# Ledger of designs, part 4: VHH binders against UV DNA damage endonuclease (uvsE)

Target 1, 305 residues: UV DNA damage endonuclease (uvsE), of Deinococcus radiodurans (q9rte6)
Amino acid sequence: MTSACEAVPQLGLVCLTVGPEVRFRTVTLSRYRALSPAEREAKLLDLYSSNIKTLRGAADYCAAHDIRLYRLSSSLFPMLDLAGDDTGAAVLTHLAPQLLEAGHAFTDAGVRLLMHPEQFIVLNSDRPEVRESSVRAMSAHARVMDGLGLARTPWNLLLLHGGKGGRGAELAALIPDLPDPVRLRLGLENDERAYSPAELLPICEATGTPLVFDAHHHVVHDKLPDQEDPSVREWVLRARATWQPPEWQVVHLSNGIEGPQDRRHSHLIADFPSAYADVPWIEVEAKGKEEAIAALRLMAPFKKD
Key: E = the ipSAE of ESMFold2; O = the ipSAE of OpenDDE; V2 = 0.75 times the mean of E and O plus 0.25 times the DockQ between their complexes.

## First folded at step 1 (VHH)

Design l01 (framework vhh_lunsekimig_d3)
Fold by ESMFold2-Fast, scan of step 1:
Structure l01 (fold): chain B 305 residues (1-305), chain A 122 residues (1-122)
Amino acid sequence: as target 1 above (305 residues)
Amino acid sequence: EVQLVESGGGVVQPGGSLRLSCAASGFTFSSYALYWYRQAAGIERELIASITSGGSTNYVDSVKGRFTISRDNSENTMYLQMNSLRAEDTGLYYCARVKYSSSWSRGAFDIWGQGTLVTVSS
């Protein structure tokens, strides 16, 4: 098959909706630290229970809107990775049946789940304490995925950028030593500053880690005119080779606000790269969220009739 | 050294009762939530009861109304009172404290006891 016309890509929703349908509660570290131990437990029990119910609603939302890929927020369970405080971990375990039920709701709806933890997670930091806290944070995210009943494979991806620039060899060396719940789900995404796809590919090949290609990051990094540059197609295919099976390939789709070099994400996707037409799974990184997905479905290759 | 040690298992007739104990050492007991898991024949290991540091409890539906989890922070001990026992309650019962990994070399999320066997026979 040379044409992807009949195999239309699945568009993914990122974290929440612009509308009120999918919204998560949180608590700041300073507010949390002001609470007594009993108040912390009560606060997180209420908050985590609420967010699990919202996750159940997110599964229903995805089913109702034919969304088959959903990125879980990295902020669903605040304080889960807080050093020296196991309150969050305890509360999440207490809610294990509800968490598993939410995961089943996504599976029953045919929705693929993945996570993209925050940028402050730097596995290859030159500071040992940052490496330790980064592994702790990644392990907490993997625990959430385990609790949802998600497979320890790149089908249920834990996605990171390459971390600290100039430390690719250190990243490659540490990946095999990551805990299995993290290592078996790990994916790496190119960014607009530190790691190009060319810098990540050898790391991905050496470690068996899939490369999630982001064309907007590539265009910004290499100062290219737009996402129709021939290199975009080349990188879609080179990244695809890191996925086993290739049908599991995920890419990121975003547009700049003031043209191709603007790092800020637009509300809607005006420019869909032709190179993405045969990609099986696409995360839509746009401020319009569900509105951007709906608008994109009116464009080729998604347009029906 | 963090340790969890279960006791109180045994053989009981259907409709009977048993009280399991989990003695903890090597950590500040009152600050952690604690859990009872069961490994029954032909069934994957499952969480059956939990108790938070503040005393809030949760149960799997199959044991609600029959099992009661409790804790005594002065004795560093957690209990599981099992009433109206059924054949399907037969299995190894584990107490656990859950934590996340903070080390390169350790991917373990759970701290487990050795398990105590409960057999419900007719």
Scores: ipSAE 0.000, ipTM 0.161, lowest interface PAE 19.3, mean pLDDT 83

Design l02 (framework vhh_lunsekimig_d3; at its last look DockQ between E and O 0.08; V2 from the best seeds 0.00; counts 0 for: pae E 11.8 > 2, unsure alone 61.6 < 65, placed apart)
Fold by ESMFold2-Fast, scan of step 1:
Structure l02 (fold): chain B 305 residues (1-305), chain A 122 residues (1-122)
Amino acid sequence: as target 1 above (305 residues)
Amino acid sequence: EVQLVESGGGVVQPGGSLRLSCAASGSIFSINALYWYRQAAGIERELIASITSGGSTNYVDSVKGRFTISRDNSENTMYLQMNSLRAEDTGLYYCAADWSGYYDEYSEPDYWGQGTLVTVSS
């Protein structure tokens, strides 16, 4: 009982390290399209194999540094979602044993994995071609998570913002029709412009989708003085109610460089919101990456004594 | 001390082309990612294209196949080649620079240009 009440949040590493330990290779669409079909296959086989090896190294890094939450890069497998080209899918199928082994390395190390696909994925766009490409991109991310052996639950989160502003009803209507590998892992995060947590909560409740609360985004969106505003704790608790079980709750942590309204991310976290002290899982969005996590562990509530 | 200065904006007919440039001074080549954002009157600023120091690119779907982002690290300059321009492409175009492309899409880049106006009209 006492030990459970004294548990501190697990801090998550986002995508890469500042140091050379975790860095991924890529290829641009222009460079890829300049290749012949045989060269495309060889290029993606080399690239995907290299990134799977780096991913195993990331599992080892997390284990060595007591990191139990890791965000996978959305760019691990370039060209996997490219319309009309199945080269990436074929290469990933060929590498299925290596990909599954990488996933097992994380699971065996006790590291929770999630993905946050990039800003170009807009499920509720007013343009049908954007909605179609967004579903394709989300399905490609879910395929990677399947290949890593990750369960189709919000424990292994596929996280998106609300997308196009003013289209919350359309988003709510679209979510139930998403492919199961996407829908069953889906989470929604509030942002500093389009969707406040108040706008996302009824969508989350209607669709059974958990709300990932970001206090920095909330403070910027509502022009609040800082992350100690009483609404931050209120939203931590309201967001927690969308998680089943509540112990799976994830929040995002970031600080501005020039005060609470600055949307630029600082190198280290100087201001840890007191409202986050009992949150089970926190993704740390700071430029210092592993350095920011190490520094946070020297501060309340994380310091041991 | 990083400064970003956009150029190349102007008035162009629908179907026309423009090439925007973003010249950087200071330590820009120590930053991993560069971005083009646009903002139409009364509309929120949106990210339209990104490029890392290694050349990895990403585009919003409305501009894929029409716009191409590139960078010349030796000249500390980033470009946006805009083809097949539409009336809805009208807006202020901002270049921006950030430490990493792995922050969420609503994170603000560290450095911003002043903006250059692109008008696609009759």
Scores: ipSAE 0.027, ipTM 0.484, lowest interface PAE 8.0, mean pLDDT 86
Fold by ESMFold2, look of step 2:
Structure l02 (fold): chain B 305 residues (1-305), chain A 122 residues (1-122)
Amino acid sequence: as target 1 above (305 residues)
Amino acid sequence: EVQLVESGGGVVQPGGSLRLSCAASGSIFSINALYWYRQAAGIERELIASITSGGSTNYVDSVKGRFTISRDNSENTMYLQMNSLRAEDTGLYYCAADWSGYYDEYSEPDYWGQGTLVTVSS
């Protein structure tokens, strides 16, 4: 592993390409519920096998473009965690060899995988049914990562924001009791509203959970002028201290469309924070996807002779 | 499980106004985007308006200047104010949503309401 202090950051592709190369199929819950049970099985078998094939192609794509970090879509296998319906689980079990082969394609290409599932996941909700469905959803995502042959460590991160605001103590208390496939991969990211990095850090320290720092979220939350504020470097270093080993540190990179306070992600990254220059792994959260990565590679510090 | 319920549909005369509501159950957390779609008889559903978590709005040209999308996060509700209604606005109106952490603009909405009928006729 390259030292975090000496390497140029690895720029990560998030979920899909703007081009046609990496795109996944889905089905809405309402359309799925309109199907008979037999039709549901056939639909998910076709959809899951197609998405696994595309995922294998994504590994080739990343290798061909020197991309060493890829965020898996958390929607690769719709209905996998649906309460009272085990059709998705059964279909994925049937496809286990294909899923493992897809995971090996990434590992063989030297591509780090992680996931940022957020749909319907509020681990610290004050509603018991939301807590239950949240653990079920996270367990399903961890099952996908197991099926891909991915290690149960933060190298293959399952990343969440802090959830319901004002409930940090509840979050810290529940993390040790999460199922090991989830707990061992868990990371927490600061958001624009509910949880600042300062609010997450004690939770991360108490639970041994890595903090993923997002400078754009920090700037919006604290109403800072831009991502060159001195606190951005301070938080990069504080977040790094939560990673074991520190060379696994991931940060998120995005720009606002109309300025630093705009939460919408721009197409390209025009403003790369100087604080990120020595961070080993960066997820590029730009609508331009692979185009944004290509553009960043033409900027300092990524330019090379 | 998120549920979306539309209301406020009805019969109005051309030139009239109507306000649609979309109430969301489940989490009150930030949603990546909220949408209104409409479906006229015999036509595929079409996106007509969207609003992001940052408050940015987009409209299809046929409704721009006549329709206004808004959201009230404290009530977990989205609205569509429809003014200067035309016969061609007749159809079934759906709200739809994407959740936090799912920000790809090429993703289809995961959550759909049942629809509320709007009829513009004399």
Scores: ipSAE 0.000, ipTM 0.190, lowest interface PAE 11.8, mean pLDDT 86
Fold by OpenDDE, look of step 2:
Structure l02 (fold): chain B 305 residues (1-305), chain A 122 residues (1-122)
Amino acid sequence: as target 1 above (305 residues)
Amino acid sequence: EVQLVESGGGVVQPGGSLRLSCAASGSIFSINALYWYRQAAGIERELIASITSGGSTNYVDSVKGRFTISRDNSENTMYLQMNSLRAEDTGLYYCAADWSGYYDEYSEPDYWGQGTLVTVSS
């Protein structure tokens, strides 16, 4: 009876390393705006080129460290979603071959890619301008994913929180109308305040959007003792049911600094929830980034006998 | 634990300028987003500026065009350049850092500084 070696969860690196290996260049909006059009183009060309090169290296890094999930930085291409300025889009179009090559590097290495857009993306905002900018930003991210040659499926996830609290119905109503490159990749994640997994689940079920469960957020939200609360496993399984196939399920792993109720993420993962033992994909949200991943691999269930 | 330490506060006349600094004990580049908050006397703390790890910036309307948030990863420091200061800008200014990558009107940053006082008075 060959003990079916339960597949160990795949671990994911979030955006960058503590070390110098995976770091991206940036430019502030203020600095960018101070540039002439020609200077803007030159700046973005230089910056985007550099970041694409770094991204290509990130694929190698992930492969070398047996990291099979990588969250792309939402700031990989600054100004790409800037209203009234198409410089970023033009530059990215110019760099399309390089971007595609970078994408292939991940695919060839067997590294799954996803994105988690930034906090200011609120699709269900009561402010029209925020909704518009949010869709623009999401579309820009989707453009990047397309440029990387990534499929328009939840395999290459565009992950959002529910946005503005109390507007779940509005979120559910607008999701079907999102552009396909966004909609087909969209996932929703529970947070500490606005949306519990219970509040998101109906939206996910109504729209066919997968739920990315975050146990830490759940514990904080419901003021639970720790991530070993029985409800954690329950939500892992309920969230899994929103994924098709279930083998694509992604969860987020983090610990609080001072304890389970501390929303601040710890440097390392000290507590691996038993509920995550059979989850296929785990993004590690720890301050220590690759160090946290390395340390986690020394713990059960990752520790090799 | 990431520690944030603000500096650069002081007394300035209306129309004057100040530059605030926020030094982080940990690598600032690993932080998802950095924020400046301020709290005037008798008023709730308000977010006034933000900068992401990618350099995207956001401002509240009241400071747009006058304040500039920036970060220097090599110095592990965030800055707030404040120009054309007004009396209403008076308050305790806080540096804050977010790791989670999620912020809404109900969310709070993960880390806070102790604050630096800015007084704009004639």
Scores: ipSAE 0.018, ipTM 0.420, lowest interface PAE 7.3, mean pLDDT 90
ESMFold2 (binder alone), look of step 2: mean pLDDT 76; pTM 0.775

Design l03 (framework vhh_lunsekimig_d3)
Fold by ESMFold2-Fast, scan of step 1:
Structure l03 (fold): chain B 305 residues (1-305), chain A 123 residues (1-123)
Amino acid sequence: as target 1 above (305 residues)
Amino acid sequence: EVQLVESGGGVVQPGGSLRLSCAASGFTFSDYALYWYRQAAGIERELIASIYSGGSTNYVDSVKGRFTISRDNSENTMYLQMNSLRAEDTGLYYCARDEYYYDSSGYYEFDYWGQGTLVTVSS
């Protein structure tokens, strides 16, 4: 019997394709606010229906290209978390059967789904209004995951950075009080500025939250020469200990454009860290998207003899 | 190595003017959009002005008509001309270079920041 930790890593696609196969529509807040209530309802019904259809197509794309991990876009349902406006919530409720069908398409194809909400979501902000809007936004994302039929476990991850620097204790204190649809899916990722994996690990251990390790962020944060630094393997293993089961471990893979200290994401992954060779699930954060996954499959450990 | 270095901050009286400069090195300056952010005490960092590689500009309403962003591609420098300064313009001003990373919303990832230059508007 082969466990996930003994298999070749599964490479994950992030949000959309460079090609035309997976593209989502949106609407700006300014344009939306200019609409009458009836026009808002019609606009969101059209947009949400279109994006659910595109999600169904994304499931087919993943199945056709043997992609078993997919990051859902955080902006599939614009205006869903808009304070004082229930139009998005009502439209999503109306489209519940279609949303669930899209979720079943991914599950039936064996594709694991997760979300990484945008950086303006700061749960531990020193501003109460930002904390409140951040919880509202996270709850909206969790509602989408519920609607897709996804489990409330770290198999279907809601991933955040540590948020406001110097507020780790506040982050640890607020996590237990998060709504269950958010709390039960929560993961934390180290970043290149505010939170090292060493700063996040005690928070993860105290709250039962898995640590998603990002080697590029670690290398930039600590000013290390490259992703072959011995600390990279050490952090892969320490992060793995926060996952139950360990076969669910996710890490992030990215390269800099102009060397290991360049924070910009490259188009393709030229340098695959040896420390990642036995990691079960890897999100590929490269501008080339599906092109980067295809190129990686020609490299060890993905290349078959 | 990408570097952004701000200068030109200082103390001015209300109604006064300042010109901020952002000197850039380590990249092909003309290819990138550049931004001015400010952070006031107790307030999150706010994007106030943008200038794109093609020369088009954008401003938040609170500074529009008072501030002018510009760039000199031959000198690898971006400027912010600040006129009719108000007490609420007080803050730390940051130069940033953006990496445009598109998801469904057209989200921008800001991957390089300067250290900031302090502007104080007080009598």
Scores: ipSAE 0.006, ipTM 0.136, lowest interface PAE 9.8, mean pLDDT 85

Design l04 (framework vhh_lunsekimig_d3)
Fold by ESMFold2-Fast, scan of step 1:
Structure l04 (fold): chain B 305 residues (1-305), chain A 123 residues (1-123)
Amino acid sequence: as target 1 above (305 residues)
Amino acid sequence: EVQLVESGGGVVQPGGSLRLSCAASGFTFSRYYLYWYRQAAGIERELIASISSGGRTNYVDSVKGRFTISRDNSENTMYLQMNSLRAEDTGLYYCAKDLGYSYGPEYYGMDVWGQGTLVTVSS
């Protein structure tokens, strides 16, 4: 029997592999602060150089395994957004040619890149210091994307959740004032608790920001029985309308460990929502990483022959 | 109303033991990951132990083998059993519940925090 779809979705790898092929180095703030200024510079030069080399390896890995979408780790350049310390920024500037070469390796391999910073970024926080640190963190991520040679468009997405619940109007008001390297790449994702896709859609429409739909988050948020609920297909299509062009649409795919209401990510994807069959780009958020992508490729709609 | 309340802190001599409790109300306790954080003088708040809804535990190296996190879903309570206490274990101990986001816990991303309980290891 033949597939009902003319093209299958591109499955995206998130940050790391379970195997040793893609792994990044880090340093904690406490260890970094214990170093002298010269030691800090040497430490970050070593770490950043190593992680750029690992990025080059990630491009090769994606090419070898026909992976066309890759989420960059938010922790590639530790201390880059540290307030009052420009050591990370200076080191990254020094490594600009190597960073650009890594970006070209992905482009040459036909791999789309995006970033999804950790939940410490809360743009609409009621605390001014959190809003300031959040903008600084987003700007640091955008600087990395610029350094990789990535376009300032949602093709190279900088993705956030809606932040603090009950502050959607504040989020909508601040988006137009974000720095261009952030604003032009921004996408918003619905979450399990604070922001449903219904709450984000008016914000996305008002600000020209694409909505990245996550069916698992939607099912948990609305206490739905599973990802085959008719609202899932409705939200895939409503979210698609926020993308220009619609062929750039990204959605997130994850399953709960102990059923549809479990917020913990499973190791493999057992339940692929039928609503996703015609989505062009899908990030696979499973703990099995590359193993989950390989397993999905044995299932419809990805199954060969 | 969602609330976490810590108890069991106090003054103890080096080598002694304390058991901290975190009593939860206002949510379906058995479904959530729960966390113990510690804040020592001059050091930022750090995650020291976690327990999943299924009972899987994780610890930072400095407390592994000495501290045990556990949960009692019937009592809506999480515990931290602290053995072989050292002067460097002195600090404010906080319990926390995550926001339910897919991405890892972060200080500003935690849904609910307790008020903290002070542990002082001193002779």
Scores: ipSAE 0.000, ipTM 0.180, lowest interface PAE 13.7, mean pLDDT 85

Design l05 (framework vhh_lunsekimig_d3)
Fold by ESMFold2-Fast, scan of step 1:
Structure l05 (fold): chain B 305 residues (1-305), chain A 124 residues (1-124)
Amino acid sequence: as target 1 above (305 residues)
Amino acid sequence: EVQLVESGGGVVQPGGSLRLSCAASGRTFSYYALYWYRQAAGIERELIASITSGGDTNYVDSVKGRFTISRDNSENTMYLQMNSLRAEDTGLYYCAAGRKPYYGSGSRSTYDYWGQGTLVTVSS
């Protein structure tokens, strides 16, 4: 089956802006635990309300700047997954109409939403308590996506790395047992240490999970000279085959600061891999955020003549 | 809140006509492809008509020439004009809104919103 796409890729904004337009509030666990129960409820009501309002503003920002893909912060609702404390869940339930309206603002603007939980979430950990807390955290993320009115499909992706290295078989075995709000949205991303695209592909095929390809991680993992290596295009196409439909394919775009082997993300994208030119959706993982998207739009394949 | 609400269903005689409406509360349809599905007793829901954001229409062969899908983005409403109704047209009619499904190679269509259904009965 061949793609017949003539459109330029849609560039995605990750979490927040460098400017003041999109920035979220938080609270640390130690500060939260120092509060009385009444103070905890008041604190989370204030924080969650503020962050939902900021999400509404993020939808307007994306519409104003022709951004069609946005990654939700994994920290929008602090303490939502805290074991033994239902305060966050109760507050989010109270704010359900506001959360749903924020989700509708994105959908009305034609903005696709996804989430990428923190690296501390390790579904295939060798520690049972870490596996349990990881499922709880993923379920909390899926609850937020449900509250935003997002479909339980990879159109509204819940993206995770492969987790603990050398435990791919355990990951493949665990995925079918994940709660449906998580399982039906799940995507797996290759990383620069533990899981190459080659290691994730059979897990993705066995579980029906799409592969989100990251060329920077691939180049670091395999010690390749740059993102123009022929294997980059090969993996774009192999990853595309895991997407149903293929036009939903997402890839990650980032550059190193001190060359292709530097794992740290640069401020702007200097090198756009030619292999990405026909990819429908690209998350821009650069420290410059909206500045990086604006700069990319002056480059091929985005530049108008 | 967002809801798709179908209306216009009812009981009609064979050869009669009926106009279904699908209204969205709090949304506009200008970006979305819109769909009508039909579900008869004991049969899976089948796509019977679609209209893209640009106004291009498609129909399943069994309704082609008899049914007409249309949209009014200013009213947040989609319509299905049903003419020359047959007993086989009896069923629950659902509207859906979402991005155009990829029809290649067994890809499953996913819709952002579904209505609750409206009943059409062709009898007597």
Scores: ipSAE 0.000, ipTM 0.103, lowest interface PAE 19.4, mean pLDDT 84

Design l06 (framework vhh_lunsekimig_d3)
Fold by ESMFold2-Fast, scan of step 1:
Structure l06 (fold): chain B 305 residues (1-305), chain A 125 residues (1-125)
Amino acid sequence: as target 1 above (305 residues)
Amino acid sequence: EVQLVESGGGVVQPGGSLRLSCAASGFTFSSYDLYWYRQAAGIERELIASIGTAGDTNYVDSVKGRFTISRDNSENTMYLQMNSLRAEDTGLYYCARGGYDILTGYYREDAFDIWGQGTLVTVSS
């Protein structure tokens, strides 16, 4: 209601499907380390080529199912950020034309792409080695986004939690010094433990970083009864003000398995917060993936009476 | 529907042997790395053995030389042959696929999908 965007929200698919349609291959660090340099190159060439082909299939899947928002898996290119080993970087460089073509497949299908690196990336750690490895990991993710041909704007979001609790001032201070491929795509998400939306908002305002609101995290953090709490709508609107333009706003949607305080993600979304009805882009964080999206489309506000 | 079902556990004397089975359905078995995890009372769940799509194997040091992991892609089944069992091998044994964490979307060595209650192995005198 506070913006011109009155269409029903676009529901986003996270990483993979429950079915076999979108599934990525990997290699464990232990197995990789057991390989010779030539075997490492051959293994990563096979894996990266396979995963790029799967990405093209994911673009087709999204088009076929009218999905216009897709979160890229943060593990598409195993070993790309491995310290002291440039094999992944060399293989990705070799596959640059195929990677760019995969990115164009999403763009041609009208699918918005974003990434959410793993929760252990902590930019504002009090340990310098953790800060260094976190920037390295974020830079590897941004390199993948560059290779896909994605613009360096929050349309192609690189999303993080606030990191170490009690270090908001340090986070705000370091954001302007992040490499441009990371900084220009950066978004911050409130979490269940360390950073409430209230703690992130001043950081977002000071740095020009959009706030991705997660109502489930908010409800768990503040021990609220459910996602219909009046503060949920208040935070949807306050977070929206950090997006330029507001039509680019993304929020996260998830439900607990055993009630509103359960942090484990349910298979389907039984409780859609009324506060989200006018949000333009919603990532669906449910174990059912495409099944959860299909089920949501049968609920208000998505169904027509 | 993705399923992994563990079986073959039981009670055995120290020095004895057991063979665990993990029957898989609902996915292309040959395309995934597969894992055996163990959970003992009061201890965090630990990775004990893994087998890749090419048949490459890894083991935690405490079981290396005593346990053998294998896979039969034609039967969609993974096995763990356990020899020279010790009291500290007592626990629930889980099989897992792909090593991915659904919350982050990462495929990691320490992340996995598990189904069912596992199979209980008790090594006692």
Scores: ipSAE 0.000, ipTM 0.183, lowest interface PAE 13.6, mean pLDDT 83

